# VHH binders against Putative glutathione-dependent formaldehyde-activating enzyme: the designs that were tried, part 20

Target 1, 157 residues: Putative glutathione-dependent formaldehyde-activating enzyme, of Halomonas elongata (e1vbt6)
Amino acid sequence: MLLEGSCHCGAVRFRVVSPHPYPFNRCYCSICRKTAGGGGYAINLSGDADTLVVHGAEHTSIYQAEIDGLTSPGERHFCSRCASALWVFDPRWPELVHPFASAIDSDLPRPPERVHLMLENKPDWVEIESREQDRCFAGYPDESIAEWHARLGLEEG
Key: E = the ipSAE of ESMFold2; O = the ipSAE of ESMFold2 at other seeds; V2 = 0.75 times the mean of E and O plus 0.25 times the DockQ between their complexes.

## First folded at step 19 (VHH)

Design x4 (framework vhh_4orz_3; at its last look DockQ between E and O 0.87; V2 from the best seeds 0.72)
Fold by ESMFold2, look of step 19:
Structure x4 (fold): chain B 157 residues (1-157), chain A 119 residues (1-119)
Amino acid sequence: as target 1 above (157 residues)
Amino acid sequence: EVQLVESGGGLVQAGGSLRLFCAASGFTFRSYAMAWLRQAPGKRREWVASISSSGRTYYADSVKDRFTISRDNAKNTVSLQMNSLKPEDTAIYFCARVPKYDWAPFDYWGQGTQVTVSS
């Protein structure tokens, strides 16, 4: 499906095709929490990097996290005017782009279950607020997004 | 079965050039992004370069403007042209297939080819 997103001030708009817009992965790592997740997590979506179209790209800035003293190649794109977190692109996986759900303006389907990741990094004050069908992981899940879709009888999200 | 076989390594003087090759089989090569990684003795494996299925290329800062990744979908090969080599480039170089559907770790790579750059 086609996803349309923007920053709050309107300086940046984007479109991306997402064959698999869910599961809605709630990532509790400190990078996602501090850069995009005022509730203690960020929701990362999946998209096809070849389909990303950006208007107002001159108003984007990139943050690359420092992990264990090393700068990550992963690029966190945000609006330089209003600070809205927009998407993550990691050149090591050049086929993929991960828009943040918080930046998406088009309708998103409600997934039958959610995934909670990187719980080992979750601060104590954050409640997971999981439902019975949700999956929780200390790190990354034990199945791929494609395997998740096949298990639940979904195609391309 | 997925197979990746690296070749083209060797000994070269600083400032010199070398071209690595990777032969791929057992999967639909044109549908996958491919990468080169390297590992120096006693160091962690580090990412060097990636090329998407559509041909877009990306490089680690340490090799940008000196190395060029390319692919030949007709021959199922990926190459790494390495110019202006430095002793710090000495490592075993691995060709890897990039997972298609998420940020999964690179689990398919070859046995590697040694590159040694003499000072």
Scores: ipSAE 0.653, ipTM 0.887, lowest interface PAE 1.1, mean pLDDT 85
Fold by ESMFold2 at other seeds, look of step 19:
Structure x4 (fold): chain B 157 residues (1-157), chain A 119 residues (1-119)
Amino acid sequence: as target 1 above (157 residues)
Amino acid sequence: EVQLVESGGGLVQAGGSLRLFCAASGFTFRSYAMAWLRQAPGKRREWVASISSSGRTYYADSVKDRFTISRDNAKNTVSLQMNSLKPEDTAIYFCARVPKYDWAPFDYWGQGTQVTVSS
């Protein structure tokens, strides 16, 4: 599926192809909460990095988190004008780009189940709004975004 | 079965150069990104460089402008040209296949090749 996204002020617009468009994955880690998480989490999608097209790239900035004194290679791209979080690109996995669902303007399908991950880092005030079919993990889940879609028959051909 | 075999390591003087090679088999090489990582004694493996299936290259800050990753899809090889070597580059260097469909730990590694940079 072709995803179209933008920042709030309109200075940055982008498109990317995602075979896995369901916004099911809620990451509660401190980096996601603080950089992109209005409700205490962020939702990362998966896209093909070769298909990413950006308009207004001069209005993007990159944040790289520092973990234990070391700068992570992961690049969190955001609008330098309005601070909207847009996507994560990690050069260690150069085939992939992870747009934030919050930046996507295209109609996204409703996930039949959700995954709540990195709950060990969740602050006490954040409520996990889980449903019966949802899965919860203290750390990383045992299933990738692609595997989740394949298991549920939701892959885009 | 996925197989990755590194070669080309050795002892070099500071300021010198080495070229590492990785021979890949057991998978469709041209469809995967590949990476080099390294591990110094007593430290965790650290990412050095990656090359996408389409040939885009990326480098850790510590090696940028000194190392060049390249691939030869006809020979199923990835290489790492290492110039201006420093003693801090001393490590075992590993070739890895990058997972294709989401962030996942790299789980296909070679045995590694030792690079030792002397003063």
Scores: ipSAE 0.696, ipTM 0.898, lowest interface PAE 1.0, mean pLDDT 89
ESMFold2 (binder alone), look of step 19: mean pLDDT 87; pTM 0.881

Design x5 (from t1 with R30S Y58R; framework vhh_4orz_3; at its last look DockQ between E and O 0.77; V2 from the best seeds 0.72)
Fold by ESMFold2 at other seeds, look of step 19:
Structure x5 (fold): chain B 157 residues (1-157), chain A 118 residues (1-118)
Amino acid sequence: as target 1 above (157 residues)
Amino acid sequence: EVQLVESGGGLVQAGGSLRLFCAASGFTFSSYAMAWLRQAPGKRREWVASISSSGRTRYADSVKDRFTISRDNAKNTVSLQMNSLKPEDTAIYFCARVPKDWAPFDYWGQGTQVTVSS
């Protein structure tokens, strides 16, 4: 599925092809919460890095978090004009890019279940709004974005 | 069965060069991104470089402009040219297959030792 996204001010627009368009995962880690998730979590999608097209790239900036005292290679791209979080590119996985669902303008399909991850880092004031089919993990889940789609028969590739 | 076999390690003085090689088998090599990782004594394994199936390269900041990753899809090999070596580059170097999804790496070789003396 072709995903189209943008920042709030319009200075940055992008598109990317994703075989995994369901916005199912809620990451509660402090990095995602503080950089992209004002309600306590963010949702990372997955897409093919070779298909990413960006207009207004001069208005993007990159943040790399420190994890365990070391700078992470993961690049959190955001609009330098309006601060909108746009995508994560981690060069360790050079074929993948992870747009934030919050930046996507395309209609995204509704997930039949959700995953709540990194709950060990969730602040007490954030309540998990889980449903019967949802899965919860203190850290990383036991399946990837692609594996979640494959298990449920929801891949578009 | 996925197999990754590293070679080319050794002892070298600071400022020198080495070229590492990795022979891959048991999977469709040309469809996977590949990586080099390293582990110094008493430290965690760290990422060094990756190369996509289409040949796009990425490097950790600590090795950028000194190391070059490359691949030969006809020979199922990936290599790492290491120039201007420093004592802090001393480590066991592992060739790894990058998963096609955003998941921890799950296949790497037994590694080859690189020792850079002062």
Scores: ipSAE 0.737, ipTM 0.921, lowest interface PAE 0.9, mean pLDDT 91
Fold by ESMFold2, look of step 19:
Structure x5 (fold): chain B 157 residues (1-157), chain A 118 residues (1-118)
Amino acid sequence: as target 1 above (157 residues)
Amino acid sequence: EVQLVESGGGLVQAGGSLRLFCAASGFTFSSYAMAWLRQAPGKRREWVASISSSGRTRYADSVKDRFTISRDNAKNTVSLQMNSLKPEDTAIYFCARVPKDWAPFDYWGQGTQVTVSS
C-alpha cells in the first residue's frame, strides 16, 4: 500500500510503498525510544526504499547512533525544523526503508498480532501493552515478515 | 541449500589491489541484495558493502571510494574490487545474502583471507 507521511510543521512530506505495512514492530531499544518513542518505543514500518519520494528534503537531518564507540551506518532521518522522526534508512539493507508509524498520515490497517522487540533494552517504567496473541522478543524476532504473513494467512493474492 | 563460496583472496602489498568473487547457489539470487562482510583477528565481523537486487551500491565509510561491489545476475556472482589496500584491510572477507527484513544477516560463506603487507 502507498503510505503518506509528514513532519508536524509540514516542511517535509514523503510517500513510500509498503507491501507489508504490518506487523507493527514495536522497538523498545534505547535509540528508538529516545529518538522516536513517546510511549517508550517506536513503531517501525517496512517500505520499499526504491519507492520513497521526499518533498522538502532540504529540511531533513540525519542522526547516526554510536554503538560500542563506532558510528552506525543506520540513518535516522528527522525534520530539522520540528524534530519529527520520519524514517530510518540503513545502507546495509539497501532495499529497505523504515518509516515511523508516528509520521504516517495514511490510515494504517490493524494487524492481527503485534511484534515487540528489543525488550532487553526496555527500562522498568515502560510497560508492555501486549495482547495475548502478540509476539515478544528480548532481541530480534525469530521469523521474517514474509514468514509472519504466511503463518497468519495474510499474503496478498 | 543456500551456498556462498568466496574466492580471490591472497597476500598483497599495501597500495595494491585484489578482486574477490562470490558464487551463489540454492536461492533466487536475482531477488536478493548481497553484501560483503569482513572480520579481522580479534575483532567482530563488520559490514563492508551492499548491493541491491537492482544494482544500487552502498559502502562503509572506511572503504568508500576504494572498494567497488558489483553483481552479475546471469552468473549468480557478486564481486568486490579492492583498490589502494591498507594493512588495516587485512581480514577474512565473507560474502553474505542480505535478509529481506531488517534483521541480522544469517547466510554467509566460509570466507577468503586477504592479507595486506606493509
Scores: ipSAE 0.666, ipTM 0.908, lowest interface PAE 1.1, mean pLDDT 87
ESMFold2 (binder alone), look of step 19: mean pLDDT 86; pTM 0.868

Design x6 (from t1 with V98L; framework vhh_4orz_3; at its last look DockQ between E and O 0.96; V2 from the best seeds 0.00; counts 0 for: pae E 2.3 > 2)
Fold by ESMFold2, look of step 19:
Structure x6 (fold): chain B 157 residues (1-157), chain A 118 residues (1-118)
Amino acid sequence: as target 1 above (157 residues)
Amino acid sequence: EVQLVESGGGLVQAGGSLRLFCAASGFTFRSYAMAWLRQAPGKRREWVASISSSGRTYYADSVKDRFTISRDNAKNTVSLQMNSLKPEDTAIYFCARLPKDWAPFDYWGQGTQVTVSS
């Protein structure tokens, strides 16, 4: 599926092809929450890095989280004008890019179940709005974005 | 079975050069991104460089412009050219096959020792 996204002010627009377009995973870690998730979590999608096309790239900035005094190689791209979180690129997975669902303008499909991860980092005021079939994890889940789609027969392309 | 065999390590003086090789077998090599990792005594294993299946290369800041990763799909090898070596580069270097999905690394070799004397 072709995903089209943008920042709020319009200075940055992008496109990426994703075989895994379902916005099912909610990450409650402090980095995701503070950089992209005002409701207490962020949703990362997955896409083919070779297909990413960016318009207005001069208006993007990169944040690399500092963990225990060390800078993570993961690049959180955001608009330098309006601060909209756009995508994550991590060179340790160089064939993937992870747009945030919040930046996507295309109609995303509705996931039949959700995964709630990194719940050990969730602040007390955030409620997990879990449904019967949802899965919850204190840390990382036991399946990847691609494995979730494959298990449910939801891969596209 | 997946096999990754590193070679080319050794003792070298600071400022010198060394080239590491990794021979891969048991999988469709050209379809995978590959990486070099390293682990210094008493430290965590750290990422050094990656090369995608299409040939794009990426480097940790500490080795940028000194190290070059490359691959040869005909020989199923990945290599790491290490120039301007520093004592801080002393480590066991591991060749790794990168997963096709956003998942932890599952396969790396036994490693080859690189020691850089001051």
Scores: ipSAE 0.478, ipTM 0.771, lowest interface PAE 2.3, mean pLDDT 90
Fold by ESMFold2 at other seeds, look of step 19:
Structure x6 (fold): chain B 157 residues (1-157), chain A 118 residues (1-118)
Amino acid sequence: as target 1 above (157 residues)
Amino acid sequence: EVQLVESGGGLVQAGGSLRLFCAASGFTFRSYAMAWLRQAPGKRREWVASISSSGRTYYADSVKDRFTISRDNAKNTVSLQMNSLKPEDTAIYFCARLPKDWAPFDYWGQGTQVTVSS
């Protein structure tokens, strides 16, 4: 599926092809929460890095988190004008790019179940609005984005 | 079975060069991104360089402009050209196959020792 996204102010627009367009996972880790998740979590999608096309790239900035005193190679791209979180690119996985669902303007399909991950980092005030079929994890889940889609028969090639 | 075999390590004086090779078998090599990692004694394994299936290359800041990763899909090999070597580059170097998903690395070789003397 072709995904189209943008920042709030319009200075950055992008498109990317994703075989895994369902916005099912909610990451509550402190990095996702503080950089992209005002309600307590962020949702990352997965896309083919070779298909990413960006307009207004001069208006993007990159944040790289420090973990245990080391700067992570993971690049969190955001709009330098309006601060909208846009995508993550990590050169350790150079085939992939991970747009934030919050930046996507295309109609995304509704996931039949959701995953709530990194709950050990969730502050007490954040309520997990889970459904009965949702899965919850204190840390990382036991299936990848692609495996979730494959298990549910939702892959788009 | 996936197999990755590194070679080309050795002893070299500071400022010198080495070229590492990785022979890959047991999978469709051309469809996977590949990486080099390294581990110095008593330290964690760290990422050095990656190359996508389409040939895009990426480097850790500590090796940028000194190391070059390349691949040969006809020979199922990945290479790492290491120039201007420093004593802090001393480590065991590992070739790794990168997963196709956003997941931990799942396969790497036994490694080849690189020792840079001052």
Scores: ipSAE 0.484, ipTM 0.773, lowest interface PAE 2.2, mean pLDDT 90
ESMFold2 (binder alone), look of step 19: mean pLDDT 88; pTM 0.889

## First folded at step 20 (VHH)

Design y1 (from t1 with A33G; framework vhh_4orz_3; at its last look DockQ between E and O 0.87; V2 from the best seeds 0.74)
Fold by ESMFold2 at other seeds, look of step 20:
Structure y1 (fold): chain B 157 residues (1-157), chain A 118 residues (1-118)
Amino acid sequence: as target 1 above (157 residues)
Amino acid sequence: EVQLVESGGGLVQAGGSLRLFCAASGFTFRSYGMAWLRQAPGKRREWVASISSSGRTYYADSVKDRFTISRDNAKNTVSLQMNSLKPEDTAIYFCARVPKDWAPFDYWGQGTQVTVSS
């Protein structure tokens, strides 16, 4: 599925193909929360990095978090004009790009279940709005995005 | 069965060079990104370099401009050219297949030891 996204001010627009476009991942880590998740988490999607097309790229900036005194390779791209969080690119996984669902203008399908991850980093005031079918992880999930889609019969490829 | 076999490690003097090789089998090599990671004794395994299936290359800051990752799709190999080696580069180096989804790396070889003496 072709996803279209933008920042709030319109200076940056982008398109990316996502074979697994369901917005099911809620990441509660402190980096996602502070950079993209005012409600306590951010929702990361998965996209094919080779298909990413960006208009207004001169208005993007990159933040790389410091983790244990070392700069993380993960690149958090945001609009330098309006601060909208747009996507994450981590060069350790060079095939992938992770748009934030908050930046997507296209209609996203409703996930039949959600995954709540990095709960070890969740501050006490953040409530996990889980449903019976949702899965919760202190750290990373035990299945991939593709495995999740296959398990729930959501593959279109 | 996915197999990754590293080779080319050894003992080198600081400032020297070494080239590592990784032979891949049991999967469609051309369609996967590949990476090198390393682990010094008592340390966490750290990412060194990645190369996408389309040939884009990326490096950790600590090795940028000294190391070069490359791939040969005809031979199903990934190489890591290491120049200007420093004692802090001493580690076991692992070749890894990059998952097609955002997931922890779970296929890598036995590793090859690189020891850089002062």
Scores: ipSAE 0.642, ipTM 0.887, lowest interface PAE 1.2, mean pLDDT 88
Fold by ESMFold2, look of step 20:
Structure y1 (fold): chain B 157 residues (1-157), chain A 118 residues (1-118)
Amino acid sequence: as target 1 above (157 residues)
Amino acid sequence: EVQLVESGGGLVQAGGSLRLFCAASGFTFRSYGMAWLRQAPGKRREWVASISSSGRTYYADSVKDRFTISRDNAKNTVSLQMNSLKPEDTAIYFCARVPKDWAPFDYWGQGTQVTVSS
């Protein structure tokens, strides 16, 4: 599926092809919450990095989190004008780019179940709102974004 | 069965150069990104460089402008040219296949030792 996204002010627009468009994966870690998730979590999608097209790239900036005094290679791209979180690119996985669902303008499909991860970092005021089919993890899940789609038969061409 | 075999390690003086090779088999090599990682004694494995299936290259800050990753799809090999070597580059170097999803690296070679003497 072709995903189209933008920042709120319109200075940055992008397109990317994703075989995994379901916005099922809610990450509650402190980095996601503080950089992209005003409600306590962020949702990363997955896309083909070679298909990413960006208009207004001069209005993007990159944040790289510090972990144990070392800068992580993971790049969190955001609009330098309106602060909208746009996508993550981690050069260790050079085939992939991970747009935030919050930046996507395309009509995303509804996930039949959700994953709630990094719950060890969840603030007390955030409610998980887990349904009985949802999966919850204190840390990282045992399934990748692609594996989740494959298990449920939801991969797109 | 996926196989990754590193070679080209050895002992080299600081400031010297070394080229590592990784022979890949058991999968469609041209369809995967490849990476080099390294592990010094008593330390965690760290990412060194990656190359996409389309040939885009990326490097850890500690090796940028000194190391060059490349691939040869006809020979199913990935290489790491290491220039201006420093004692802190001493490690076992591992070739890895990058998964096609955002998941931990799933296949590594057994590694090749690189030792940089002062």
Scores: ipSAE 0.759, ipTM 0.919, lowest interface PAE 0.8, mean pLDDT 91
ESMFold2 (binder alone), look of step 20: mean pLDDT 86; pTM 0.874

Design y2 (from t1 with V98A; framework vhh_4orz_3; at its last look DockQ between E and O 0.91; V2 from the best seeds 0.71)
Fold by ESMFold2 at other seeds, look of step 20:
Structure y2 (fold): chain B 157 residues (1-157), chain A 118 residues (1-118)
Amino acid sequence: as target 1 above (157 residues)
Amino acid sequence: EVQLVESGGGLVQAGGSLRLFCAASGFTFRSYAMAWLRQAPGKRREWVASISSSGRTYYADSVKDRFTISRDNAKNTVSLQMNSLKPEDTAIYFCARAPKDWAPFDYWGQGTQVTVSS
């Protein structure tokens, strides 16, 4: 599926192809919460990095978080004009790019189940809105974005 | 079974060069991104460089402009050319296969020792 996204002010627009467009994961870690997750979590999608096309790239900036005293190679791209979080690119996985679902303008499909991860980092005010089918993890889950889609028969092209 | 076998390590003087090789088998090599990681004594394993299946390359800041990663899909090999070596580059170097999703690395070799003397 072709995903189209933008920042709020319109200075940055992008498109990317994703075979895994379901926004099922909710990451409650402090980096996701503080940089992209005003509701207490963020949702990263998965896309093919070779298909990413960006308009207005001169208006993007990159943040690299410190994790356990070390600067992460992961690049959190955001609009320098309006601060919208746009995508993550981590050069350790150079085939992949992870747009934030919050930046996507295309209609995203509804996931039949969700995964709530990094709950040990969740602030008390954030409620976990879990359903019967949802899975909850104190840390990382036991399947990847691609495995989740494959298990449920939800892969696109 | 996925196998990655590193070679080419050794002792080298500071400022010198060394080339590491990684022989890959047991998977469709050309379809995967590959990486080099390293681990110094008493330290955690750290990422050094990656190369995508299409040949795009990326480097940790500490090695940028000194190291070059390359791949040969006909021979199923990954190489790491290491120039201007420093004592801080002393480590066991591991060849790794990147997963096709954003997940921890789960396949790397036994490693090859690189020792840079002052």
Scores: ipSAE 0.631, ipTM 0.869, lowest interface PAE 1.5, mean pLDDT 90
Fold by ESMFold2, look of step 20:
Structure y2 (fold): chain B 157 residues (1-157), chain A 118 residues (1-118)
Amino acid sequence: as target 1 above (157 residues)
Amino acid sequence: EVQLVESGGGLVQAGGSLRLFCAASGFTFRSYAMAWLRQAPGKRREWVASISSSGRTYYADSVKDRFTISRDNAKNTVSLQMNSLKPEDTAIYFCARAPKDWAPFDYWGQGTQVTVSS
């Protein structure tokens, strides 16, 4: 599925092909929450990095979090004018790019279940709005974004 | 069975060069991104460089402009040219296959020792 996204001010627009377009994966870690998670979590999608096309790239900036005193290679791209969080690119996985669902303008499909992860880092005021089919993890889940789609028969070419 | 076998390590003086090689087997090599990781004594394994299946290259800041990763899909090899070596580059270097999803690395070799003396 071709995903189209943008920042709020319009200075940055992008497109990316995603075989995994379901916005199911809610990460409650402090980095995701603070950089892209106004509801207490962020939803990272997955896409093919070779298909990413960016217009207005001169208006993007990169944030790399410090983890355990070390700078992470993961690049959190955002609009330098309006601060909209756009995507994550981690060069350790150079085939992949992870747009934030919050930046996507395309109509995204409805997930039949959701995954709530990194709940050990969730602040008390954030309530998990889980449904009966949802899965919850204190840390990382036991399947990847791609494996979730494959298990549920939701992969798209 | 996925196998990754590193070679080319050794003792070299500071400022010198080495080229590491990794022979890959047991999977469709050309369809995977490959990486070099390293582990110095008493430290965690850290990422050094990656090369995508399409040939895009990426480097940790500490090695950028000194190291070059490359691949040969006909020979199923990945290599790491290491120039201007520093004592801080002393480590066991591992060849790794990047998974096709955003998940921890699951396959790496036995490693090859690189020691840089001053």
Scores: ipSAE 0.669, ipTM 0.878, lowest interface PAE 1.3, mean pLDDT 90
ESMFold2 (binder alone), look of step 20: mean pLDDT 88; pTM 0.893

Design y3 (from x2 with A35Y; framework vhh_lunsekimig_d3; at its last look DockQ between E and O 0.09; V2 from the best seeds 0.00; counts 0 for: pae E 7.1 > 2, placed apart)
Fold by ESMFold2, look of step 20:
Structure y3 (fold): chain B 157 residues (1-157), chain A 118 residues (1-118)
Amino acid sequence: as target 1 above (157 residues)
Amino acid sequence: EVQLVESGGGVVQPGGSLRLSCAASGFTFRSYALYWYRQAAGIERELIASISSSGRTYYVDSVKGRFTISRDNSENTMYLQMNSLRAEDTGLYYCARVPKDWAPFDYWGQGTLVTVSS
């Protein structure tokens, strides 16, 4: 599926092809919550980095998280004008880019189950709405975004 | 080259204790969260405990109050202190690493066997 996204002010627009468009994961880590998720979590998608096209790139900035004095190579791209979080690129996985579902303007399909991850970092005031089919993890799950789609027969290509 | 090596498993009586170690090399240990999983025969691996790079811990309900995870960044080693062991704790215990920015678990140790029997 072709994903089209933008920042709120319109200075940055982008598109990317994703075979894995279902917004199924809720990441409760402090980095995602503070940079992209005002309700306590963010949803990361996965896309083919070779297909990413950006308009207005001069209005993007990059944040790299610092953990115990070390800078993560993961690049969190956001609009320098309106602060909208847009996508993550991590050079350790150069074939992938991870747009935030919050930045996507395309209609996204509804996931039949969800994954709640990084629950060790969830603040007390955030409630998990876990349904019977959902899976919960203290840290990272035991399957990737691609494997989740494949297991459920939801890959698009 | 990332390497994780578990040790400290063995045979104990119910109610006994063991301390597992996970010796790490090939990466900046203090920057990564680390996880203990266990696998009983015929069952998929299950998370039992984790410790973040900042030292925050998490435990599943079945081990809370009995197991304690810790880390020593000067020795690049994570530990699992297991007290009040039960027969259902029998299994192969693995330590795991994953990048904080989301990836499948690609960094496992070989596992260390814990057997709780009379």
Scores: ipSAE 0.017, ipTM 0.159, lowest interface PAE 7.1, mean pLDDT 83
Fold by ESMFold2 at other seeds, look of step 20:
Structure y3 (fold): chain B 157 residues (1-157), chain A 118 residues (1-118)
Amino acid sequence: as target 1 above (157 residues)
Amino acid sequence: EVQLVESGGGVVQPGGSLRLSCAASGFTFRSYALYWYRQAAGIERELIASISSSGRTYYVDSVKGRFTISRDNSENTMYLQMNSLRAEDTGLYYCARVPKDWAPFDYWGQGTLVTVSS
């Protein structure tokens, strides 16, 4: 599926192809929560980095989190005008790019179940609101984004 | 079943070269990104290089300019050309097919030992 996304002010627009368009995963880690997750979590999609096309790239900035005194190579791209979180690119996995579901303008399909991850980093005030089908993990899940889609028969290609 | 088999390790002198191979089976090789990790004694595994299905590459700073990752989709094989080897490059080298940090693991080979000695 072709995903089209943008920042709120319109200075940055992008498109990317994703075989895995379901916005099912809620990451509660402190980096995701603070940079893109006003409700206590963020949702990352996965896309083919080779298909990413960006308009207005001069209006993007990159944040790389500091973890235990070391700068993470993970690049969190956001609009320098309106602060919209747009996508994550990590050069350790150069084939992938992870747009935030919050930046996507295309109609995304509805996931039949969700995954809640990094719950050990969740502040007490955040309510998970899990459903009976949902899976919850203190740390990382036991499935990748691609494996979740494959297990449920939801891959596009 | 998915299998990844490393080969090409050995003993070399500092400044020397080695070429590692990773033979893959049990999956559609050309559709996956592949990774080289290394592990020195007493140290956890570290990613050193990766290559996408379309051939886009990544290297950590400590090997950039010295190592070259490549793939041959017709032979289901990934390679790591290692030049200007240093003592710090000594360790077990693993071929891997792993997801991003989001998931804990995917598939690993058995490792091939590289020793850089005087």
Scores: ipSAE 0.016, ipTM 0.321, lowest interface PAE 6.6, mean pLDDT 84
ESMFold2 (binder alone), look of step 20: mean pLDDT 82; pTM 0.811

